# Ledger of designs, part 2: VHH binders against TATA-binding protein-associated factor 172 (BTAF1)

Target 1, 176 residues: TATA-binding protein-associated factor 172 (BTAF1), of Homo sapiens (Human) (o14981r1278to1453)
Amino acid sequence: AFLNKYKLHGILCDDMGLGKTLQSICILAGDHCHRAQEYARSKLAECMPLPSLVVCPPTLTGHWVDEVGKFCSREYLNPLHYTGPPTERIRLQHQVKRHNLIVASYDVVRNDIDFFRNIKFNYCILDEGHVIKNGKTKLSKAVKQLTANYRIILSGTPIQNNVLELWSLFDFLMPG
Below, E stands for the ipSAE of ESMFold2; O stands for the ipSAE of OpenDDE; V2 stands for 0.75 times the mean of E and O plus 0.25 times the DockQ between their complexes.

## First folded at step 1 (VHH)

Design b04 (framework vhh_7ocj_1)
Fold by ESMFold2-Fast, scan of step 1:
Structure b04 (fold): chain B 176 residues (1-176), chain A 126 residues (1-126)
Amino acid sequence: as target 1 above (176 residues)
Amino acid sequence: QVQLVESGGGLVQAGGSLRLSCAASGFTFSSYAMGWYRQAPGKQRELVAAISSGGSTRYGDFVKGRFTISRGNAKNTVYLQMNSLSVEDTAVYYCAAYEVTIYEDSGRTVYEYDYWGQGTQVTVSS
């Protein structure tokens, strides 16, 4: 299977021209699986499973959810499409604890920052993250209130699929 | 204004220990990953240790088992405990605060750091 080519601390992307979304899904699935296994073995609080967050433009939230569902079993990544009007989002807040991945748009995270800043995330991925390069914007200030073990900011054109580039990212984000 | 102020550098004999501190201000410290880098004369700047906002750590191969990075969010400070120092550890040590930013610049993938300190000299004598 697709995920058989990806391992935590040994995540090797085969040289197949994968885009940023698929590379990120690989990292998330591998880490969530490994973290769950380590917690089952050790029972240490620092190994407890944590959800991850993807923040992206509103037009891309459905794409992220669809890609996760296409390439990962819900047993590894169970995405919540956090979207809709305020009344619906309040209902979705009650479901967050049953999911290990939340996908939301930048404006929704900003509007609901009081909810999101109370959650400890494993990964926080900012797709099209050039929107927060100016640290003085309201959006940049809101997303910097998020608490996560690792932060990934993706921007612009797809990264060329290069095992060294993926490993540099992985080594930086995942303590070895 | 953002500031990273390193302290604790100096001269030490081989086999000795030093503890570096980096006091941060002007940003939400608890939300940032912090790192220690070093640069020796004639060499490129290299990662010594990094610690995520959640406390997960990463070390360069040349310091594993000898150095320990930690953070104190209440004091907005990151620390580097350096044990069993050798002459090869002589370098200027830099504190960095960052979020991983990945973007393309003229067909290249670029990784950026948000903030850097001024550096502190560590000299290990034989």
Scores: ipSAE 0.000, ipTM 0.170, lowest interface PAE 11.4, mean pLDDT 72

Design b05 (framework vhh_7b2m_4)
Fold by ESMFold2-Fast, scan of step 1:
Structure b05 (fold): chain B 176 residues (1-176), chain A 124 residues (1-124)
Amino acid sequence: as target 1 above (176 residues)
Amino acid sequence: EVQLVESGGGLVQAGGSLRLSCAASGFTFSSYAVGWYRQAPGKQRVVVASITSGGSTKYSNSVKGRFTISRDNAKNTVYLQMNSLKPEDTAVYYCAAEYTWVDESGETHVYDYWGQGTQVTVSS
């Protein structure tokens, strides 16, 4: 797709008729597969497989994990449900390397940002990304510390012509 | 994919009734609270009625006894029954589905979806 080819994923809404979650799963599975094939062929460090991250509201983390399992083989996407109390999350941190997709809530990513910011992701997807419209929140500051090749914001609300709101969203999509 | 579509607005005479509907799609409707908001010309948007995922209702003082909010999770729809309408009820009515949570730092986050609004005009 043009957007995928030029790393111009931007903001995904419901315009493709697939639903935002399924559309995202298709992009993740396809690109992870392609990157793995390129690495096997070239053996170049720059093609080394990278995990992806989905950040969503706490009530939706299980939904993302279930949808990935329903529509995608673990051969293509092997999701880690990164959740639970701090002791459990420390245990899960040791398992991250065995997974190519991490699903976590906004709060958990913010609390464990020192862990997450040390990982280079292929994709970073913010579900309900309108929560970062206010660039002054601790949440917005935390997610902006994430490093990824591609950044996608999924939003169920129309993007308003509000300079501050749009600036916060674009600051995440096009950090500089 | 995510949509809230209001319907049932229109012109009605004082003392009349209207039933607004809000049809939801693309998210887990049953887990969200739903509110009806209204905005009159030159005024701020205010909440008039809300219903939690569990069915508990709350009304603004201006509409208590006249308006009834209800939901049908099987149809992904919320309703606002408006009785004994007054000219001051004239406004654009918006449906909003809301999920509110407080993070560990004490900050409140609202994940919400909004409809486009439906005009209600009450003639004298």
Scores: ipSAE 0.000, ipTM 0.208, lowest interface PAE 12.8, mean pLDDT 76

Design b06 (framework vhh_8h5u_2)
Fold by ESMFold2-Fast, scan of step 1:
Structure b06 (fold): chain B 176 residues (1-176), chain A 126 residues (1-126)
Amino acid sequence: as target 1 above (176 residues)
Amino acid sequence: EVQVVESGGGLVQPGGSLRLSCAASGFTFSSYSYAMGWYRQAPGNQHERVAIITSGGSTNYPDSVKGRFTISRDNAKNTGYLQMNSLKSEDTAVYYCARVYEVTTYSGEKYTVDYWGQGTQVTVSS
């Protein structure tokens, strides 16, 4: 579906049975590896390694972390499970630089948006991204504040052909 | 393709020693990739963690075996070990080797098993 627009670069993950989560992990691992190699070669600041962010429903954060650990070596993706009560999440903020992938729920990203908006991400992936189809919600406004080189929306439900809903999705994918 | 295979189990008298081995294939341990763990299960009991050695070489043990059991790894042989000393009847269980990955959480490090071995029986009895 949406990820069919992307090719898997430098990863042997062309199995036709792959689900959205695993396909996304392959893209993240490959691109992080490629970006690191380009930085080592060029020394250009614009090629400097950047973390990626996965935003998903709270019940799926553990699933993403487990799939990353199961299918990807920490040499390629080192996930931070960004969850827990507010005081403990402040502790996790000090560990972000040790990780190249942050997995968080929509509500946590919204609540901590002042932290997340100050990070330049390589990828920002919205799992079940139809949750931002209403552009007027605080959630939609918060995730649109995120800065990333690449933005991906995954959805298990069809998006109705409604101009306002499509506009909200396009605002996230193509800000400005 | 990914496998962990235990060996070295058997019958031993109380106070005796055993060394378990865990041969890994289809992957290699490295300083940045995987932890290795030993777990056990006695009939009627839940699985319990016995020992962890992290990708960086740090070890962790529960109080029930601390000071008696030692976990180690030989990267050149891609093999892990559990040295068990001063064995007690309560140590009787099936012992499993596992490939483990670590996740940083707000409450500390979480260890998650993604591959289990078949298990090897350890019986401590006179």
Scores: ipSAE 0.005, ipTM 0.296, lowest interface PAE 10.1, mean pLDDT 76

Design e01 (framework vhh_gefurulimab; at its last look DockQ between E and O 0.02; V2 from the best seeds 0.00; counts 0 for: pae E 21.5 > 2, placed apart)
Fold by ESMFold2-Fast, scan of step 1:
Structure e01 (fold): chain B 176 residues (1-176), chain A 127 residues (1-127)
Amino acid sequence: as target 1 above (176 residues)
Amino acid sequence: EVQLVESGGGLVKPGGSLRLSCAASGFTFSSYAAAWFRQAPGKEREFVSAISSGGSTTYADSVKGRFTISRDNAKNSLYLQMNSLRAEDTAVYYCARVPSEITATLRPYQTEAVDYWGQGTLVTVSS
C-alpha cells in the first residue's frame, strides 16, 4: 500500500529529493483521495474520510496553506487556516467539517486542545517537531492528546541522540 | 547477553483470558520501548501492542479493547493481559525490544524496528 511503500509513520526526512513540506502534501493528497475512493466503493465506516492536522510554528502556518493551494486543487486538499484571536477561532471551529486539512500553530493547538482532542484525524503532522522533544513541557503534553491514525514528525533541526528526547518523540508516535 | 524470555502461553477457550509475561535481562529495561508481536502458522509476524519507556501504549486495531500491555521496570518485566480471546488470536507471541535510536522512516510497531526477539510462547484458542 502507499503507506507501506513510503514508511511515513515516523520522523520524515528529505529522502525522496523533494522538500519535506511538498513531500507531506503529496502524501496527504494521495491518501485522502484513496480513502475517499474506498469509502465510495465500500461504504464502510472504517474507510470514512477523516481530516488531517498540520501543527507548525506560527510563522509557517501561512506557508503551509499557500503551498497546499499551489500544489493541490481544493477537491483533493481544502486547507483551513486555523488562526486569529479566540473569537475568530470559535467561528472557524464551525467550519472545520467543510475542510479535510487543518493548519494551526503549536500555541493555538495547545490553547484549544479541548477542541482538537475531540477530532479523529487521519494524519497529524508536526512541522519543526523538535519543539516537543522535552516531554515535560505543556506544549508536548498537549500535542500528545491528539488522536490520529498516523503521526509524522518533520524536523529541520537534527534530533540529538538523547534518550529522554527520543522517548518524548516515541510517546507522541505511539498514541496508545 | 540481551535476553527476552516469554511465559504464560497455553490453551484457552474462546472468550477466555490469559496473561503473558516477558522477563528482560542483560540491558537497562526501563530505558527501552517494548512490544508484543504474534505469528500464526503460515503467516508473517504481526504487531499486537507496544509500550514506550514513558508508559505510552499503542494497539493493533484487532486487539483494541481486549488486550492491555503493561510493564514493571522494578522487575524488568513486560506483560500482555489478553481478554475475550478469539480463535483468530491463536499464534506464537513474541516479546520484542525496540532500539533507542529512531530511524527516519521506521516506527516502533514495525518488525524492522525490533533489534531483539524472545523465543516466543504459544497461545492456542480453541473449543
Scores: ipSAE 0.000, ipTM 0.109, lowest interface PAE 16.2, mean pLDDT 73
Fold by OpenDDE, look of step 2:
Structure e01 (fold): chain B 176 residues (1-176), chain A 127 residues (1-127)
Amino acid sequence: as target 1 above (176 residues)
Amino acid sequence: EVQLVESGGGLVKPGGSLRLSCAASGFTFSSYAAAWFRQAPGKEREFVSAISSGGSTTYADSVKGRFTISRDNAKNSLYLQMNSLRAEDTAVYYCARVPSEITATLRPYQTEAVDYWGQGTLVTVSS
């Protein structure tokens, strides 16, 4: 993928939400496949497959899972719908190792940040990522604790020229 | 403890309708895909229908247009509305939890993909 090749992080803004989702899925599938092949060949630790994370509004988590299923076979992406009450999520945590993609809502990620922050992700995609434009919120702070090789923000809303808001987004994209 | 309990089976005449229910407990169905399988006497268990956690549905060719799968997350339940029933629909119907969320094709919905089964409910279609 383009972003991977150039080690870029980015904000994808599109009026069509479906387009962003599909593009993201393609990036994820392609990279996971590539990493798997490289690891199979080289057995280098740096090429070891890592899971990716999609964070989105709760109403979209199921949609993401379904869309992934529509466009990708299990061999490329095997999404885990990380949702439900805390007791259920504990069970799902044990299943994470069987999946290369986790789909969870912002609130769930926030609540379970102690779990998620200890996972090295390949991609971390924030759907409707404008929700973290305020860097002072608990949500923003939680999301910024995530560790990933690549970070992508998807948003259908125009990016405002507020320096603080932009900084919050870029802080996620390029932490440190 | 995880449990799936089917209900709604019974005797029905050809052309009739039945609605099967599956009550889940010990876990949240909305975190999983769910499926119906059936096993006729002397035959292997076969896929009938599935619904993803997001609500996408798929059906075996043999039941398309006649059966409808649905779920009620509030009730933690799965349903199968069976219309225009045929003699060949006679089978024990099983509710199944499917961890995999790949729902684009029928291939993922094999018996091996199921991690929990109900005890089944018998559906008999006979004149």
Scores: ipSAE 0.007, ipTM 0.306, lowest interface PAE 9.8, mean pLDDT 85
Fold by ESMFold2, look of step 2:
Structure e01 (fold): chain B 176 residues (1-176), chain A 127 residues (1-127)
Amino acid sequence: as target 1 above (176 residues)
Amino acid sequence: EVQLVESGGGLVKPGGSLRLSCAASGFTFSSYAAAWFRQAPGKEREFVSAISSGGSTTYADSVKGRFTISRDNAKNSLYLQMNSLRAEDTAVYYCARVPSEITATLRPYQTEAVDYWGQGTLVTVSS
């Protein structure tokens, strides 16, 4: 998509034609394919593929996994549904390296931030990203600890003209 | 019916040499990366060496310069030449198949990248 072409961190608002989820899946699948081809050709350790992360409300994690499965072969995107009680999540942590996409809720990422911040992601997508509008919350502080090459915020609402809200979103998009 | 059968393990003196073999069957061996891992008693299984479908090799730092991985796609075989053996090399050595799709997605040097393990062959290094 347009933001990927210009290598920008950005905010995707709803597109009447395809919807934000489908556009995001296309971006993830296309980028994963490109990086996998570069690694296969070069075999350089620093070019090895990186996983991507989708962070969304807990009611939407299953929807994301289902939508990826509907639109992409697991060859291109192989999602890990990172959910459940802490003991199950610890078990899932041992499997994360076998997947190129992790789908988790905001609260789960906050609770397990020590695990997630040790992973360098290729894409980090915040679905319904307006939840980090208040930069002082524990949730916002946790999400800003994530490390990614590219960061995307999906929102169903237009960007508001609230300077504190806008600054918090930009602070996530441009860390430091 | 995927099969990986290791052989060549045994007892060897420190400083000695040993060659491990892994016979692969039931799949197109030349299309996969392959690796050796080892596990000492009471320890986690650890990476030793890997070779891509195209012949590129990688070694753990602890074995670099002493061990040589190779493959013979015509014979569906994977090899590990182990020289200058030390007591710390004592372990069960496992032949491992690594899918090329996983190699493109995940690093081939992690146990999670392995989709099939052999049964292992014991290497003991002692006086």
Scores: ipSAE 0.000, ipTM 0.083, lowest interface PAE 21.5, mean pLDDT 73
ESMFold2 (binder alone), look of step 2: mean pLDDT 84; pTM 0.865

Design e02 (framework vhh_gefurulimab)
Fold by ESMFold2-Fast, scan of step 1:
Structure e02 (fold): chain B 176 residues (1-176), chain A 127 residues (1-127)
Amino acid sequence: as target 1 above (176 residues)
Amino acid sequence: EVQLVESGGGLVKPGGSLRLSCAASGFTFSDYAAAWFRQAPGKEREFVSAITSGGSTTYADSVKGRFTISRDNAKNSLYLQMNSLRAEDTAVYYCAAQPKSLEGTLKPYQEEGYDYWGQGTLVTVSS
């Protein structure tokens, strides 16, 4: 079962009453803070702070940014709303290193995959991630190019018993 | 338990009509777009028609003008009215549902957007 309660660098999170978005924010905030503290103590490259990525439907990107701002101070999670036309997104690429969380839509990540695949993420979260159940789609192939220490798929719908679809999901969660 | 159960399939002569129904249970149907797909003998599965949670419809070129998709959220049901049936319409017809959050992100003819699928109902168009 998932933890009923845990502490995230001075913040208490309870997973029993929380929606998936808030649970994910708590995990991200806690792990980012822990990783930063370990790096400050050890100075080891393996502990170096890494950004996380949230990939979601385009209508939900603003919701993710708003929820992060509502429940976390910028000292824990500093989200970058990676959106807009290509000219604006190129400008935002220069700001990525000043943020520890990037929120982008599926289509934007697919279109800018040459940028995103060069970043090592701590967490990669796919909201409504069942969209990659078909491993042959351009979207599925793009998101599988992402590199992250931890991968999470959030879905409001049950995953069906289809061997190829389950394989595609597990291939993303456990590459190689 | 999520279920989509198709009914209304059968044997019909060319030029005839059939109405397919799909009964949804175990989820809030009104929060889902829904579609019909079909698979003919020896062929791959193909898109037939879709309806968004808001009621907007899409049709494959091969059925446009002959088939009509509709929904009744109060009855948790999806329908396909098939007119002017042809031998080439012979197939197993599948009902599928997609979360409304994926509307606009995926095209209605993309199978990967559909989480729930029925078992299918056979439609045979033959003399």
Scores: ipSAE 0.000, ipTM 0.126, lowest interface PAE 18.5, mean pLDDT 76

Design e03 (framework vhh_7z1x_3; at its last look DockQ between E and O 0.01; V2 from the best seeds 0.00; counts 0 for: pae E 22.9 > 2, placed apart)
Fold by ESMFold2, look of step 2:
Formats: structure tokens, C-alpha cells, sequence
Structure e03 (fold): chain B 176 residues (1-176), chain A 129 residues (1-129)
């Protein structure tokens, strides 16, 4: 109930990986549950359930799926591990409707951006989001095409006082 | 290093009471709002209660209003949760959590952040006949 009151955008820094991952899982599960309940009662279009997206380094996608499974019942969060060669990813695209959370790597999201940009997400979470500090990279430009109600950057690295790095992160948080 | 350590869990019969404690170290405890969250077996996380840094303002989830009381002792760096009238549905791992700093909230003026930045390892509470 408390988490359902407030919108979130932000940059979360954490000295412990478990802290930021668990915080994110808590936010996702709480808001998805609230939206599902409100839609069931009201049938309002603005309350329709929407999937969430976690974008992280390729080596961490499995960890995210495992952590969600450890801490959440599938009725609250049902993750899709969006990975593999292009033929497997096409198959996974057909399964997206059966899941409310997609976990994908940065490279995969960039490669499949035409698919991802057509989905409106509830949350878009960038784990290790300092990878988009340079706003001119093709990765940064692709990730900024994503549409979400709420956008969160998770980072274990302090954000330095560099205007271009801050601008790129800020541009993601507040898409024009 | 920020640390939060929960204690006071255990086995209790329905209708019983427990008091949980969370000992904080590595930060200025009185400057941060603190929260209790629980996770029942196979269920999602449920926020239960929060308390301001000064202790002057508290809030509760509907599921625990009237039964649970949050409090803090800033001199002892300790957060408490008094749990009365416990029922089997209260069986869960209970976590204390620190709220994020206000400076991050100011940086993101247009939106609030609800993420908790540090969590304890949790304490098991089991309510069973």
C-alpha cells in the first residue's frame, strides 16, 4: 500500500548488490499488484497491467531472474529471460504477453530495439546504468527510445561531475 | 559500512506477541526514516510500517494497523516493531530497511523515490499452533 502512493524516478547507488536488486523487486512487485487490483475493480485503461523491463549486463540477466524467483511468487512477478540468438529471441517475443517482467541485456535491447520500443513498460530499470553515461553511443540512443511510466538507474559507481555524463543519465530519466 | 541487524523473531502461538529489534550501524541513524517489510513463504514483499528520523511521524499498512507498533530509540540506534495478536498469516521473514536520502529526492524533484537503499538480513517469525 505505501509503495502504491508514489511515482519513482531516480538513480539508486548501493554498496551491496542485494540491496538495490531487492529494493527494485519490492518496487516492481508492489506496483504491479496494485495496478492489477485497480484494473480488476475499475476497468480503467490507465490502470491496465503493463510489463516491466530490466536491462543489465549480459552476465547478470540470469542472476536477476534467479533473484526474482527467490523473493517473489510467480503470481506477483513472472520474469521472461530474454536471451539467446536471434531465432530464440523471436520465439521469446511471442511469449511476452505471458509475462509481466522482461530481463534482457543492453546489447540484446539495442539489437532488438524495434521490438522493445513498441511496448509501453511500467518500469524500465537500468542495472549498472553508468554504461549510458556517453549519450552519443548507439547503445545510449537505443535505450532512450524505450517507453516507460517510471525509469530507474541502478549503479554501484559514483556519478562523476562530468556534464555530458550527467546529461546522458538525466536525459534517460526525463525523456523529452 | 552500513549494517542493519534484525533480532527477536521466533515461534509463537496464534494471538501471541513478539517484539522485533533492528540495530543500526555505519550511519547517522536519527537522520533517516526507517521501515519494516515482510516476505511470507512464496509471496512478494509487503511493506508494513515506517517511522520518521525523529520518530514523530509513523505510518502503517492496513493489514497491520492496530496490531503492530513501530518505534525507535535514536540513542541506542535501534528500530522496534511490537507485534500483537499474531495470526498464522503473519508468518514471514521480517526485514528492516533504511529509506533513501532526501538529497537524491531533491535531485529528482519531479518524482519521488520509494526505494530503500539498505536492508537487514531478516528475522523469521512463525505463528503456528
Amino acid sequence: as target 1 above (176 residues)
Amino acid sequence: QVQLVETGGGLVQPGGSLRLSCTASGFTFSSYAMNWVRQAPGKGLEWLSGISGSGGSTSYADSVKGRFTISRDNAKNTLYLQMNSLQPDDTAVYFCARDIPDSLSVTLRDYQSEAFDYWGQGTQVTVSS
Scores: ipSAE 0.000, ipTM 0.081, lowest interface PAE 22.9, mean pLDDT 72
Fold by ESMFold2-Fast, scan of step 1:
Structure e03 (fold): chain B 176 residues (1-176), chain A 129 residues (1-129)
Amino acid sequence: as target 1 above (176 residues)
Amino acid sequence: QVQLVETGGGLVQPGGSLRLSCTASGFTFSSYAMNWVRQAPGKGLEWLSGISGSGGSTSYADSVKGRFTISRDNAKNTLYLQMNSLQPDDTAVYFCARDIPDSLSVTLRDYQSEAFDYWGQGTQVTVSS
C-alpha cells in the first residue's frame, strides 16, 4: 500500500478577483455542509464541525462578509467580521464559537496570532496570497503558524517560477 | 483513502518519448478533473496539463502544447501523459494531482490558478544523452 505523501491545497489566480471569492464560498459552504452531515451520522471526533478562516487585505474584509451574506444562507456559513481596534477584537474573540467562518485582515491575524494559532480550522484561505511570497517577513511567519485541514491561496497577481517564493507558499500549504 | 501513484518515468534521449501513468484509488475517478505538474531541479512547480472528469476537455501550458497529450481511462482509474519530442529542459519530477472535491475548475497558469487536494509521490524523468 502507498499513501499520498503530498497534499497541496490551492493556488487560484484571477485578475477579476470576484470570481475567486464566489468559488471559495461555494467550496466552503459545500464542505461545511458535508462535514456536518458526516458528523451527525457517525459521531466521530474527526468529523466534528470546524470553523474556516479567510485572510485578506483590510479593504476586502467587508467585501468577503457581504458576498457570503449575498450568496449563502447563515444556516451554511455564518461569517464573523473580525476587525476593529484591539479592545473590539477581544470582544469578538468571545463570539468566534458562534460562527463557522472568520474573515480577518493579514495584519489583524498577525497581531492576534496567539489567538488564531489555538484554533484548528477546516479551511484557511489567503486572498491576495502573494503577500506571503517572502518567507522571512513577520506576516509569512505568522500565517504559517495557522492550523487547517485545507489551505488555499488566491492571487490576482501571476506567480512566476521563483523557487524561493514558491517554497514560501509551499511552507504555508504543507507546513512541518 | 485517496491514493495517486505515478509510473513510467526514466532516462530518455533528447527527441525521445515517454508515457507517464497515474493510477488513482479511493474515490470516484470520473467525477474529478485531473492535472499533471512538474518540478525541475532548482526550480518551482510548473502546471503542464489538465483534463475534465469526462475527458471531454483538455488544456495545456504553452511550454508543452503540441508535444504532450493528456488522456484518461475512467474504466481503469488511470491518467496518462504522452510526452513527445523531449528536451533536456523537460528533466523534472512529474506529479499527477486531483482537484478539490466540488471545487470550481479554473484554467492553470504555471501552477498558480487551481487548487489541488491530493498529489502523487512523483516520477523522475531525465532527458540526457
Scores: ipSAE 0.000, ipTM 0.116, lowest interface PAE 16.9, mean pLDDT 72
Fold by OpenDDE, look of step 2:
Structure e03 (fold): chain B 176 residues (1-176), chain A 129 residues (1-129)
Amino acid sequence: as target 1 above (176 residues)
Amino acid sequence: QVQLVETGGGLVQPGGSLRLSCTASGFTFSSYAMNWVRQAPGKGLEWLSGISGSGGSTSYADSVKGRFTISRDNAKNTLYLQMNSLQPDDTAVYFCARDIPDSLSVTLRDYQSEAFDYWGQGTQVTVSS
């Protein structure tokens, strides 16, 4: 993928929601496959397999998991639908090690940030990522605590008229 | 069933050397990358070294680089760790560990074990004067 090759973070814009999702799935699947091959060959720490994270609105978490299953074999992507009440999420935390893709809502990630911030991710994808345009919210602050090699924002309306809002998005993409 | 058995541990003086062995069975040994990890008293697991299935590529943690050498003999289903210039801080239980297949692993900052699906019983290495 273009973003991976140049170690860039970016914002993907598309008029169709399905297009963005499919593109993201392809990027994730391709990179995970590549990393697996490179790690098997080289055994370099920098190539060690890492899971990816998709953060999205709660109404879309199931959709993401379903779409991944439709377009990608479990050999490449094995998504975990990280959802449910706190007791269920505790159980799911122990299942994370068997998956290379975690799908969770913004609210769930915010609430369980102490868990997520201790995971090194390969990709962190924010679907409808414009929700973090306000950098002062608890949500924005939580999401920015995530650690990932690559960060992607998906949004149909990524261009912000407010400089501070735009800065908040870039702060996520390019922390520090 | 998959089995890994470490041998070669023992007591050694500072500056001394040891060679650990790990004998594998129950799987196609050459098809898997293998690792050495250790656990010191009161500390978590520490990854030390890894080697590709073919043995063509190796990697090391900074803590052991230049002192430890990983190798393997696929004909004998055996993994090795040559440890030189041993220090008291190297005192630990040493484990051989197999990489998780298909790279369906999660790397946690504090849980090195998540990268592996099988490991041996461990062998004790004690460095003391």
Scores: ipSAE 0.006, ipTM 0.269, lowest interface PAE 10.5, mean pLDDT 84
ESMFold2 (binder alone), look of step 2: mean pLDDT 81; pTM 0.816

Design e04 (framework vhh_7z1x_3)
Fold by ESMFold2-Fast, scan of step 1:
Structure e04 (fold): chain B 176 residues (1-176), chain A 128 residues (1-128)
Amino acid sequence: as target 1 above (176 residues)
Amino acid sequence: QVQLVETGGGLVQPGGSLRLSCTASGFTFSSYGMNWVRQAPGKGLEWLSGISGSGGYTSYADSVKGRFTISRDNAKNTLYLQMNSLQPDDTAVYFCAKGPEYLTAKLHPYQEEGMDVWGQGTQVTVSS
């Protein structure tokens, strides 16, 4: 497959005619299932199931939650819509361990980075990842504090003539 | 004091090889992406290759893809560029540059970021 060839820890491109969101959901569902099966067989701590994180613009958080529910049963991906004012988010923090996928906006992750940086994720997906092209911003610094086995950046931004701006994105793709 | 020092340039025949080195000091080397950039006589800066802080990701300009290899040794605070199959049009001054805030000369007229730290450069001449 295309995705197996180009790897999930890279920049995911829409080259198969499938939307990037749907491709990401398929990857998350498949890998979470595989990891759970390996843990059931081996009982090794290093194979223990881990949650994944999707970080996206605030207008897209509901879209991600809806798409996950539409294309994937909660048996495979159980998304938490991590949103709302601080008091609501503190309540949601107590629910995080009951979900295997967390969907949050960039600003919310930045504001609650002290919470998020203490979680080991399997996948961390940045939707519209061009927002972190400048490595100096507080937003870029916050997302780089996230720990994940695999990092994926989804971007529809033209790359022509701006190749070096991708180094901010590439810094995110590496372990912290 | 932040500093980058390039070495390894010289005269080489077409088809030959050279390895450039860049020694960094004054910042946490492993926390920053690094780049190789060149400037040919009478031309602007051309980005050639970049490498992430951990060394896990690399990228290359089409003009050097398959011929040049970027690498780093974070324990030694050193960046490398292995150049193979050199051509006369590879003749240029080669610079290492601290990323990710670095922009190529192509983007400089349209972007304010630029690079705060460049080395002095090392001359590579490919000639018979």
Scores: ipSAE 0.000, ipTM 0.139, lowest interface PAE 16.0, mean pLDDT 70

